# Designs tried in a protein design chat: VHH binders against Integrator complex subunit 15 (IntS15). Part 23

Target 1, 373 residues: Integrator complex subunit 15 (IntS15), of Drosophila melanogaster (Fruit fly) (q9vpf9)
Amino acid sequence: MSMSIDSNKLLLRKGDMKLDNYPTCAVEALTRLETLIASRNKQNMVMQIISEFIFLERTPKDGDVRKSQALPISQMNLFQEFQLIIALIEYFSRPGRDATRNAIFLSLFGSHLTPQRSKLLSRLISTAVSGSVAPLLSSAGTWMQQVGCKTPLSLEVAQNIVSDFISYSRKTPEQLKQLPMVGPHFAANFMVAVADLYLNEQRSPTLNPPPDALLDTITEWMMENPTLCQASQQPLVLPAGAIAMPFTTPLAGLLRWVVLAPLVSNRSAYSNLHLSLLRALQQLVSSGESTALPSQDLMQIVKSLQSYCARLAESKTDPQADAAYQKCMERFAQAVQIALSSNCITNQIQLLCLLESLPPHKLMKIVIEAHKK
Below, E stands for the ipSAE of ESMFold2; O stands for the ipSAE of OpenDDE; V2 stands for 0.75 times the mean of E and O plus 0.25 times the DockQ between their complexes.

## First folded at step 7 (VHH; framework vhh_4orz_3)

Design q01 (at its last look DockQ between E and O 0.17; V2 from the best seeds 0.00; counts 0 for: pae E 6.7 > 2, placed apart)
Fold by ESMFold2, look of step 7:
Structure q01 (fold): chain B 373 residues (1-373), chain A 119 residues (1-119)
Amino acid sequence: as target 1 above (373 residues)
Amino acid sequence: EVQLVESGGGLVQAGGSLRLFCAASGFTVSSNYMAWLRQAPGKRREWVALIDSGGSTYYADSVKDRFTISRDNAKNTVSLQMNSLKPEDTAIYFCAKVYDFWSGTFDYWGQGTQVTVSS
């Protein structure tokens, strides 16, 4: 019967449809999302379209997508992943409204990520850095601020960039050196993320310095781009009703690098970075923009110095005679002085009390006394 | 079943302190964005504090420097330490799980706990 033959043809076409249509169905889905995202009551449909047609995911049985406890299961092969990356690069390079572009990026890579989506995001952003794809990097910068620069997703992206362009590269590529010019918001947020990865005892039991090439790159960025720390202070371009997350300055984390560096390194780049950080902090004050350095980040620096002083005591070494400790305190006091004078530190009485617990330093004592009254 | 249960509310004099607790079950607080919101009588619900999955915290200007959001991953709880309380802080306080922060959507709410600050 001819019905049997037609049924076999339908089964063969169903098996081919996904392969023949990909990535075309993803591109069509992106176009449909622009219309659907404008309507706030279509969010469940938006998530289903992204899952099924863009990331080719199977819905878990008996799972409720709105619970966020049951993650979709990826069915993409490696060729489809490559095709999607190229399609997304092309999509985000199109002319269009920034609010729409940012809404799409956040819908794809916001808070409900499978492990495969996280890996694809990291590859996408590294590809965009390599290609100097400014519109995509602009959306990635907004994304990083919205999800939080120190969240696991942001740190994974930052680690991928360090791996791709620093650790497994003979020479730091020009594309990474140019990042502040191509995507300044993303570069600023990337600095927040990498500052958290190194010289940070909350992330590692030892004070692991950044790779030399990364340190040199960040130092050059700060020296050559005096307004870079202000790049995240521009108003976010988001759809109406979004929760706009506040920016995070890279100053606190990079300050931790330069203050703790004398304990692990003599590289001159840290002195240059320190000077650039002091200038950047003064420029934020002069611009009339008031930002608070989180006292929790500064108290973490105190905790690392306390740990170092405890080791000196075990070896019978006087911290006041230790050249590395004195250099750490000199840099710390200079930064704290500027920040306190400009009212950039919240909860400062608690910080000042904690600073008094450290072995004395001449400049820090002056700074503390000037502000405890 | 996802469940959020607030506790720790009560009556306190202006300038006093309270600590609110939110016990979560059916999901992991450390993998999510958690928020405290409040609703004063006759007013709309407003957010006051948020903690992201990386542990970074955010505050409304009206409570900045007075309130501290934190979480205990071992107990799967979120807390709100409220210091230097003012009569304007009087409200029902809710713990919420963020569903989609780019649209401002929350998918689970607690029942709320009353905080009253007397002059």
Scores: ipSAE 0.061, ipTM 0.583, lowest interface PAE 6.7, mean pLDDT 82
Fold by OpenDDE, look of step 7:
Structure q01 (fold): chain B 373 residues (1-373), chain A 119 residues (1-119)
Amino acid sequence: as target 1 above (373 residues)
Amino acid sequence: EVQLVESGGGLVQAGGSLRLFCAASGFTVSSNYMAWLRQAPGKRREWVALIDSGGSTYYADSVKDRFTISRDNAKNTVSLQMNSLKPEDTAIYFCAKVYDFWSGTFDYWGQGTQVTVSS
């Protein structure tokens, strides 16, 4: 059954809300959404209300919002955007059901986001970080998981955070340092996203390291809270009947950082991060989580190393004599050893086979032999 | 009456491929968001792939670049091409009509089809 828009009900709702009273109408809309979002077959109405009264977008008079590929055009000015951000922060800070808040958040920012909504989302989240708004950050964490931590939207959010708190800040703000405490789920998912942005050959042919301040921040997070990576594994609080998207842990991405870092950087922070990762992996043994390290992510690391070794070969350099490669392999082997022992790697056999394709490393060889069936 | 019937499941070796089909009745597939879900033993049901009414596709990270969701409007069917299958892909796969994609809610789903990937 196609979702039908009850135009009469929408009109009735519209009649009760005045667009000239912004952001009051947005707040009212949010409140009304609490009831509507729990009702079946009203999703189109929800989307229309959001579009019209919250984001002040032009809404087609007649049509299924889901059928339209046209991006709505927002009529919001900068001041209204600011008002909306404040209103949203206030709204999400109100007492209420987490499931409802999360559902509303997803409804606001889940659909085909216009560039304007996307920017607003980034600003909202940055503001939430600055203000340590825990409920909103919780919803943002949920959102990031549902939409995917490595999607363009999530990455945009992550980039904006990096920009606002790292790139344009003289000092890493205390609020960012406290993010794991205030919003652990969001922090974990943020780490997934940010990890994907750097030292990733799938995104750039060049291994680009993270900004120093970002690296330090992530390292501090991991050192202070070795269980932070597990925050991404927490069940999502969603409405009844809802199905969560699979979670992604930051472990694989961060492991890629520390393993490949010797190729581009000698900063000691990577060593500390590596140690923290090892600790985190060790703690997974007790949790029984078997999907903490997807084999595909680890294989990506291997491929990067293969590529590096190929370059060494072109330069007639022996990988055994290359200090960077050796350090990469050492870090990698240590992590793989722990991960294999914890059974937290998917498709272990394939990974082991691929690892065997690399120039030999003493520790890695031991690890491979120990787990080769 | 709305009905979703899955087919195409079976036993396959790791690295192999399967194509799942879903026949829908009682509604138009092209006018709705359709999804494939899966549930492994002892695990929660999870998203696999989604196709919206506009034809845009979404995938879980775990299946990205391996699975492809498509629809045949003339036949009112949805398909899931699964390549490079892994043992971790072993699950019952369900075709579902999406209520709200972002909140992960569904109106209807089928009985499911078993996919077993051997090592």
Scores: ipSAE 0.037, ipTM 0.537, lowest interface PAE 2.7, mean pLDDT 88
ESMFold2 (binder alone), look of step 7: mean pLDDT 85; pTM 0.856

Design q02 (at its last look DockQ between E and O 0.47; V2 from the best seeds 0.00; counts 0 for: pae E 12.5 > 2)
Fold by OpenDDE, look of step 7:
Structure q02 (fold): chain B 373 residues (1-373), chain A 120 residues (1-120)
Amino acid sequence: as target 1 above (373 residues)
Amino acid sequence: EVQLVESGGGLVQAGGSLRLFCAASGFTVSSNYMAWLRQAPGKRREWVALIDSGGSTYYADSVKDRFTISRDNAKNTVSLQMNSLKPEDTAIYFCAKVPYDFWSGTFDYWGQGTQVTVSS
């Protein structure tokens, strides 16, 4: 079903907006979107308004932004971008319906963003973190779930946060430390994204550890709030009829961190993080949620370990004698034991079979034997 | 004009497998979010799998670990590998393009669909 664009209605509404008064026209546009966003039949109009009056983009000649293959180009200058960020922060700080705010946020920052719009999003979210803007962060959390926490857009946002608060800061700012309290949903989804950025062989042939300050921050979050990972499981507040995208928990990615960390780092923070993860997994048992650890994510860990063992073999090193491997397997086995006991792993049989393919580890063997029955 | 054509449906026994195909025209699959939807008789249409422009995949809980969505960029196609099929999977399956805006669970430009019937 193609949504028909009432071009006349769009023109009538556009005629009331003045582009020469930025950011006033953007604020006005946002206000108008509150009404329009409730109508599924007006999505094209919403997109056009956003493009023209909020992001100052060139409108496609065909009048249908959804059908256009070319991304519009924003004519915003840096000052206007700044103005927009401030305007958006103010807008989202206003009292309103969460569903409406989330819908607007999703409409502003859909899955296919221009580079400029994407950068703006990252700046906006960083500013929201810095200012502890809870409503905006809530919408950002919703956004990240809907578009996917491991998508390029989400990863860009996460990377920018890391850059702004970790890389360019001597000390982790208090605002980032408070992020789980201010925006738990966003914090959880942020953790999913950052977890995907590091110690991930799918992204890099080398296991790149996270920055120390980031690791410490995440570890602290997890230690202080073992239920933080559950924040990603909260129902999304969406408009009526909307379909929520699946949630992703940070557990699998963080587990990958702690399991593979011994291969690249001896930092004690990983041990603390591991302990926190185990606690988090134990708490999930009580909630009855069965999909906290996708088997595919765990299989990825196994593959990394397989690769490592292959390298050991090339060097004629026995995995049984390799302290790093043993530590990896110990951490992995402990987590798997808890997860299996909690029935929070999908396709358990396949995982168990794959685990059996690894060089033997005493604890892992016990775990496998206990659950293959 | 945007067009989606589904194929690959049929009758299969419980526990069996099918592979659905979707041929897209009028847009580039690799640059868009693509989804498979299904509609069982008397039920609402629901999404079952989604692939984003980055290649990340998402699945409904009901099909998780059984279904796999993929795309062929060269052919501009989307596929759904369905394993361990259950009678509950019986439905018309549609390929759909996810719109750029309003990522609140809306889909656009689906085809005529392909019937999947799983017998007990």
Scores: ipSAE 0.020, ipTM 0.425, lowest interface PAE 4.8, mean pLDDT 86
Fold by ESMFold2, look of step 7:
Structure q02 (fold): chain B 373 residues (1-373), chain A 120 residues (1-120)
Amino acid sequence: as target 1 above (373 residues)
Amino acid sequence: EVQLVESGGGLVQAGGSLRLFCAASGFTVSSNYMAWLRQAPGKRREWVALIDSGGSTYYADSVKDRFTISRDNAKNTVSLQMNSLKPEDTAIYFCAKVPYDFWSGTFDYWGQGTQVTVSS
């Protein structure tokens, strides 16, 4: 066979003919990137191929552009964005190694995302949820762990899923209900992200509860999938030599929901979620790579309770007589007792000292005294 | 000519603190993701802290609440404040410029490292 055309020139020529060959040139680029990424000596070419032929971007020209704003400019129209989403869904559905799919996904979305790429990523993931596209959701779960479940990138994805499937829906869509079965790692990481968005004074000056439908969905997930929180603990499938970022379980953030909920809500779903979280804590098997309940996350709950008690003091209300505070402390004490007994908490001494700073609660006092030394 | 030079390491008793510094030249730290990594003897290199170009910070769970990454754009430096140090924090600490494929384990630019030893 007499192939005289240089493959690198062919890729560049396809990029020069973007409108006539889109999304075909993106699909071809994805296939060729599989070998180029493995080489690791062609990183600048990989980035250029992704920018020009997949995302249809160009380098900002001189003139009035500041150096700090030298990110590529997308030239994609809305129809081309839709075409790319479909092409990516089909590409990630192809048979292949998980490590290869994850390497491609991380190369497309792993760092230095333009706002346009970030919006496209959110639309891609929502489309994969709607289509129950397990291989793509598996790569998205790996991506969330690698960039961090609580980073702006991950929170944007989580907020878009809440918008797409919760905010304007009369009934929770079956595709969202299926998510723990279709993409358990992604579902667990999504729970970490949404737990951070609500009932979290680090994100808002007030304790904003999650939408009722989101709470009900998360509660059903936890009740029907008792090992879901363990899905985030499975080792990542990454290319050889890759640095796996530590996982984060949703347990701490969801515990914050159930402990703080009495301050803002009487929904019975929080009681069911609390029981599911206690069961998950009892079942937890930690790896040597991280812990399930970092003490910092629990200390944030303490800080929120301290703030509430300060407001009670200003209104001259005794915390021991405040029904909401007592319910918060009951749930918190139950969870802390189980977590301490299963050795799921780091820096236990510091946490116990902070718990002592809260107005006394009968069960919590017993828990503190049983583990303090 | 990209260069990264770490400093501030040393011997510290458990519970003590150290502040590490990373002087960057040949690029602007404020326009890049910057990371601290560490490698204990006989163990794999692990990620410790990261600061993105917008100033957002991320930490490994093993150091969260004890370590703080920050940058000084005027001096083009990145620092790592390390508090409540434990013997398991003993390692060589490296400052790295994060490449586009950071999760692939490839680092084009990192320093020679600075030793941190935490005694019991």
Scores: ipSAE 0.000, ipTM 0.327, lowest interface PAE 12.5, mean pLDDT 81
ESMFold2 (binder alone), look of step 7: mean pLDDT 81; pTM 0.819

Design q03 (from n08 with Y100D D102L W106Y; at its last look DockQ between E and O 0.66; V2 from the best seeds 0.00; counts 0 for: pae E 9.7 > 2)
Fold by OpenDDE, look of step 7:
Structure q03 (fold): chain B 373 residues (1-373), chain A 121 residues (1-121)
Amino acid sequence: as target 1 above (373 residues)
Amino acid sequence: EVQLVESGGGLVQAGGSLRLFCAASGFTVSSNYMAWLRQAPGKRREWVALIDSGGSTYYADSVKDRFTISRDNAKNTVSLQMNSLKPEDTAIYFCAKVPDYLWSGYTFDYWGQGTQVTVSS
């Protein structure tokens, strides 16, 4: 007997959940979700409870929620949003099963978030960073992996963190510096997102460097913890039968940073970051993990360099005489050498072919010849 | 109504290539997490390739470096380029939309009728 959605709502209403008592109703809803989230057949009910009692969204009365392209409108005021953030922090700080907490977090913040939920999520995560709330950050890390670290939602979260902790602060707060220790999985996935935001020609026709303070922070993280990039590879704690989405490591994006940086910046931090990346790559080799550097990401670097060389040609400048290009290629060749030696690169042949298309560099040539069988 | 229509399957020799297509209607592919799934005879359905709304791609280990998932936003389609095909790749291939509730670990809810891929030895 498929209890109608209405019957389930009535059962929840009978359980003394009064919408008029916020945020108590939200906390109660979260508690109830712990039981419901384990049931595959009750997922719609879970979503409805979340919408109605947690986010105070009005569902259009009309029939097939599936058909209405209309984003639910939350009636939450700013104070209620604040209350919810506090309630969520408290909830996630309670003892419980990690799988359940992660499932609840994922249910609260899916891939199709309303602008209001997205904003709330960003605030929640920033608050969690500020308060060093490890369980919540763990769930947030899981969320970023499931949703995708380079999705608009993840990027928005990352941008907000950068805004809150970097852009508006003269000094990087200690809480952000400690993020790798408090939430290593989240920190790693955050690095994936921020790496995608800067020095990326797919996002901007101009190579925009990261803010100096962000660069310094990331560099410090990598120097202090060379295994931080491996944190993204940690198995997700999900309910039984759950599908874990593939992970993304920050290595490729950060490599893009250090390789392309000479074109826009001479900051020494990039050299330090490069060294840290090489160390990280070496460590991955020892761990037997083969999927650290997607070939596609490396190909993107090649394309950027090709574009730069084309501009040099237009200016009748020899790439061999261009110090920036040479430095780019040196950094790139060192990383590729390590990665190829460890079989960490997918589709190696294609990458090697593309690398050959670039103006010759001594070290790169050696690397290509050594691996071109 | 959400609809997915797969095409491009067929018989191919080992080492050969195929390109699968998925036409989506009722939603925008570029705004959604899309996947290719496959089901071999007597086996469970498994994901093969994923593309998120940001355009990042993910692959099962079994198909890594051989398969490429892509999307055409203008046509609202998803494609799977399959190279270096193996007999083990023989399966019905499904295009799937990833719903939000799947984040909680549930199965894919929207997929087409599938297209048969047979790789002969």
Scores: ipSAE 0.017, ipTM 0.471, lowest interface PAE 5.9, mean pLDDT 87
Fold by ESMFold2, look of step 7:
Structure q03 (fold): chain B 373 residues (1-373), chain A 121 residues (1-121)
Amino acid sequence: as target 1 above (373 residues)
Amino acid sequence: EVQLVESGGGLVQAGGSLRLFCAASGFTVSSNYMAWLRQAPGKRREWVALIDSGGSTYYADSVKDRFTISRDNAKNTVSLQMNSLKPEDTAIYFCAKVPDYLWSGYTFDYWGQGTQVTVSS
C-alpha cells in the first residue's frame, strides 16, 4: 500500500497528538474525528487516525501486498488500555448529537475487529453497564444492531457480560437489573444475543440452559418492562447515507428457551418468562408491526423436539405420556396459536407441515387444523 | 482483486422460480456480509436480501417468505432462491459485498455486472 501525508494529517499531528502524550492524543483524535467523519471522502484517513492514535496500532511490515491484508498489531500496555476506556466513557458522556456519537462508535468498533479492539470493546461496555452510562449504551445498542446481534462480535460481547455480571458475581448488580431503563435498545439486543447462546442446538451439541441468575434477570426484565421488545423496533439514529440494518426481536430466541426448558429444567422462572412472552407477542400482533416469530427459528424448536422424541423412542417411551414433552408442546401451541391467528409467522404453511411431524398434542392439533389451507 | 460474477437470470412466468448464483474471488465470502440488490427499470437500486458473517439472513418486506439468500463457503459462492415470482420482481439483480465499515460512504464496496430477471404474466 502507498501512503502520503496531507495537510489534514500534519494538522492532526501537531500539539497533543504525539504518541508519548497518551491518553491526551486519543482524546484530541476523537475531537478531530467529528469533523473528518462529516466528510465521507476521508474514510481512509479516519481509519488511520483511529488505528494509530486511539488504539496505538501499527500496520504489519510494509512492501508486501498480502501483508497489508493483515489486521493491525496493538502496542498498548494495560495501563493505556485502562486510560482509553476512561477517556471513551468521558467522551461518550459529553452532550452531543446522537448521530455523531453513533458514527464515532461505529468507526471505532465496526465489523472485523482485531482481538485487542474486541477485548477493549467488551471491557468498555461492561464498564458502561456498571456506570449506567446511557449515551454510551445507546451507541452500543446501535452498534449491536448494525453488526448483527447474532454475529461472533455481538455474541462475544454478550458472553463477556454474562461472565462479568452473572457467572463471577455473587448477586446480580443493580446496574444490570436497571439496564432496560438505562439502555433499552442495548438490553433488547443483548437479549437477542444471549438467547442465541443457550438452549440452542445450533450452538451446542446439547441443550444447555442459561445460568439461573441470567434466566432470573431476563425474566424480571420482561416482566417489569412490557415495551422492551419494542425497543428493537425504534428507528436508528445514523449518519446521513447509512443503511440501517434490520432489527431482530428477542421474542423468538426466548420462546425457544421457554418451550425447550421442560426438557432440561424445572425452574419456575420459565413459566413467568413464558407468560411475559405471550403478552409481548399479543401486543406486537395487535400493533400489526414486524413478524415476531421468524419461521426459521420456530422450525429449529421443532428440530430440537424431534431429537428429544427420537431419544424417547430409543427408550420405548411414548411422547404423549412424557410430561416434559407435553409441557413443551403446551407452551409452543399457545405461542403459535397467537401468531397464526394474526398471520404473524413467515412461511406459515411450511411451519404447519413441520409441526404435524411431531407426536400429537391436543392443543397443537387444534391450532394446526384451524389454520390449514 | 475483488470480483463478483452473477448468473442464473432469465425469463420466467409469474409464480415460477429461479435461483441466482454469485461466484466471488479476491475475498472470502464467509468473513463478509453479502447482499443481493436489484434495480427495476426507472428505479433506484434497492436492497433485497442480506446474509451476515454469522449466517443470519435479512430480507426486504417485498420479498420476505419468497426469497432465500444462502452461501456456500467451500465454493465461495452466494445464491438467491427466488420462489413465487411476481412481475414486480423484474429487475437486474446484483450480488454485492458489504463493506467492513457498515455506516455511510461504503454501503456496498463491490457488486457485479448483474443478471437480468424478467417475470411475465
Scores: ipSAE 0.006, ipTM 0.417, lowest interface PAE 9.7, mean pLDDT 81
ESMFold2 (binder alone), look of step 7: mean pLDDT 81; pTM 0.816

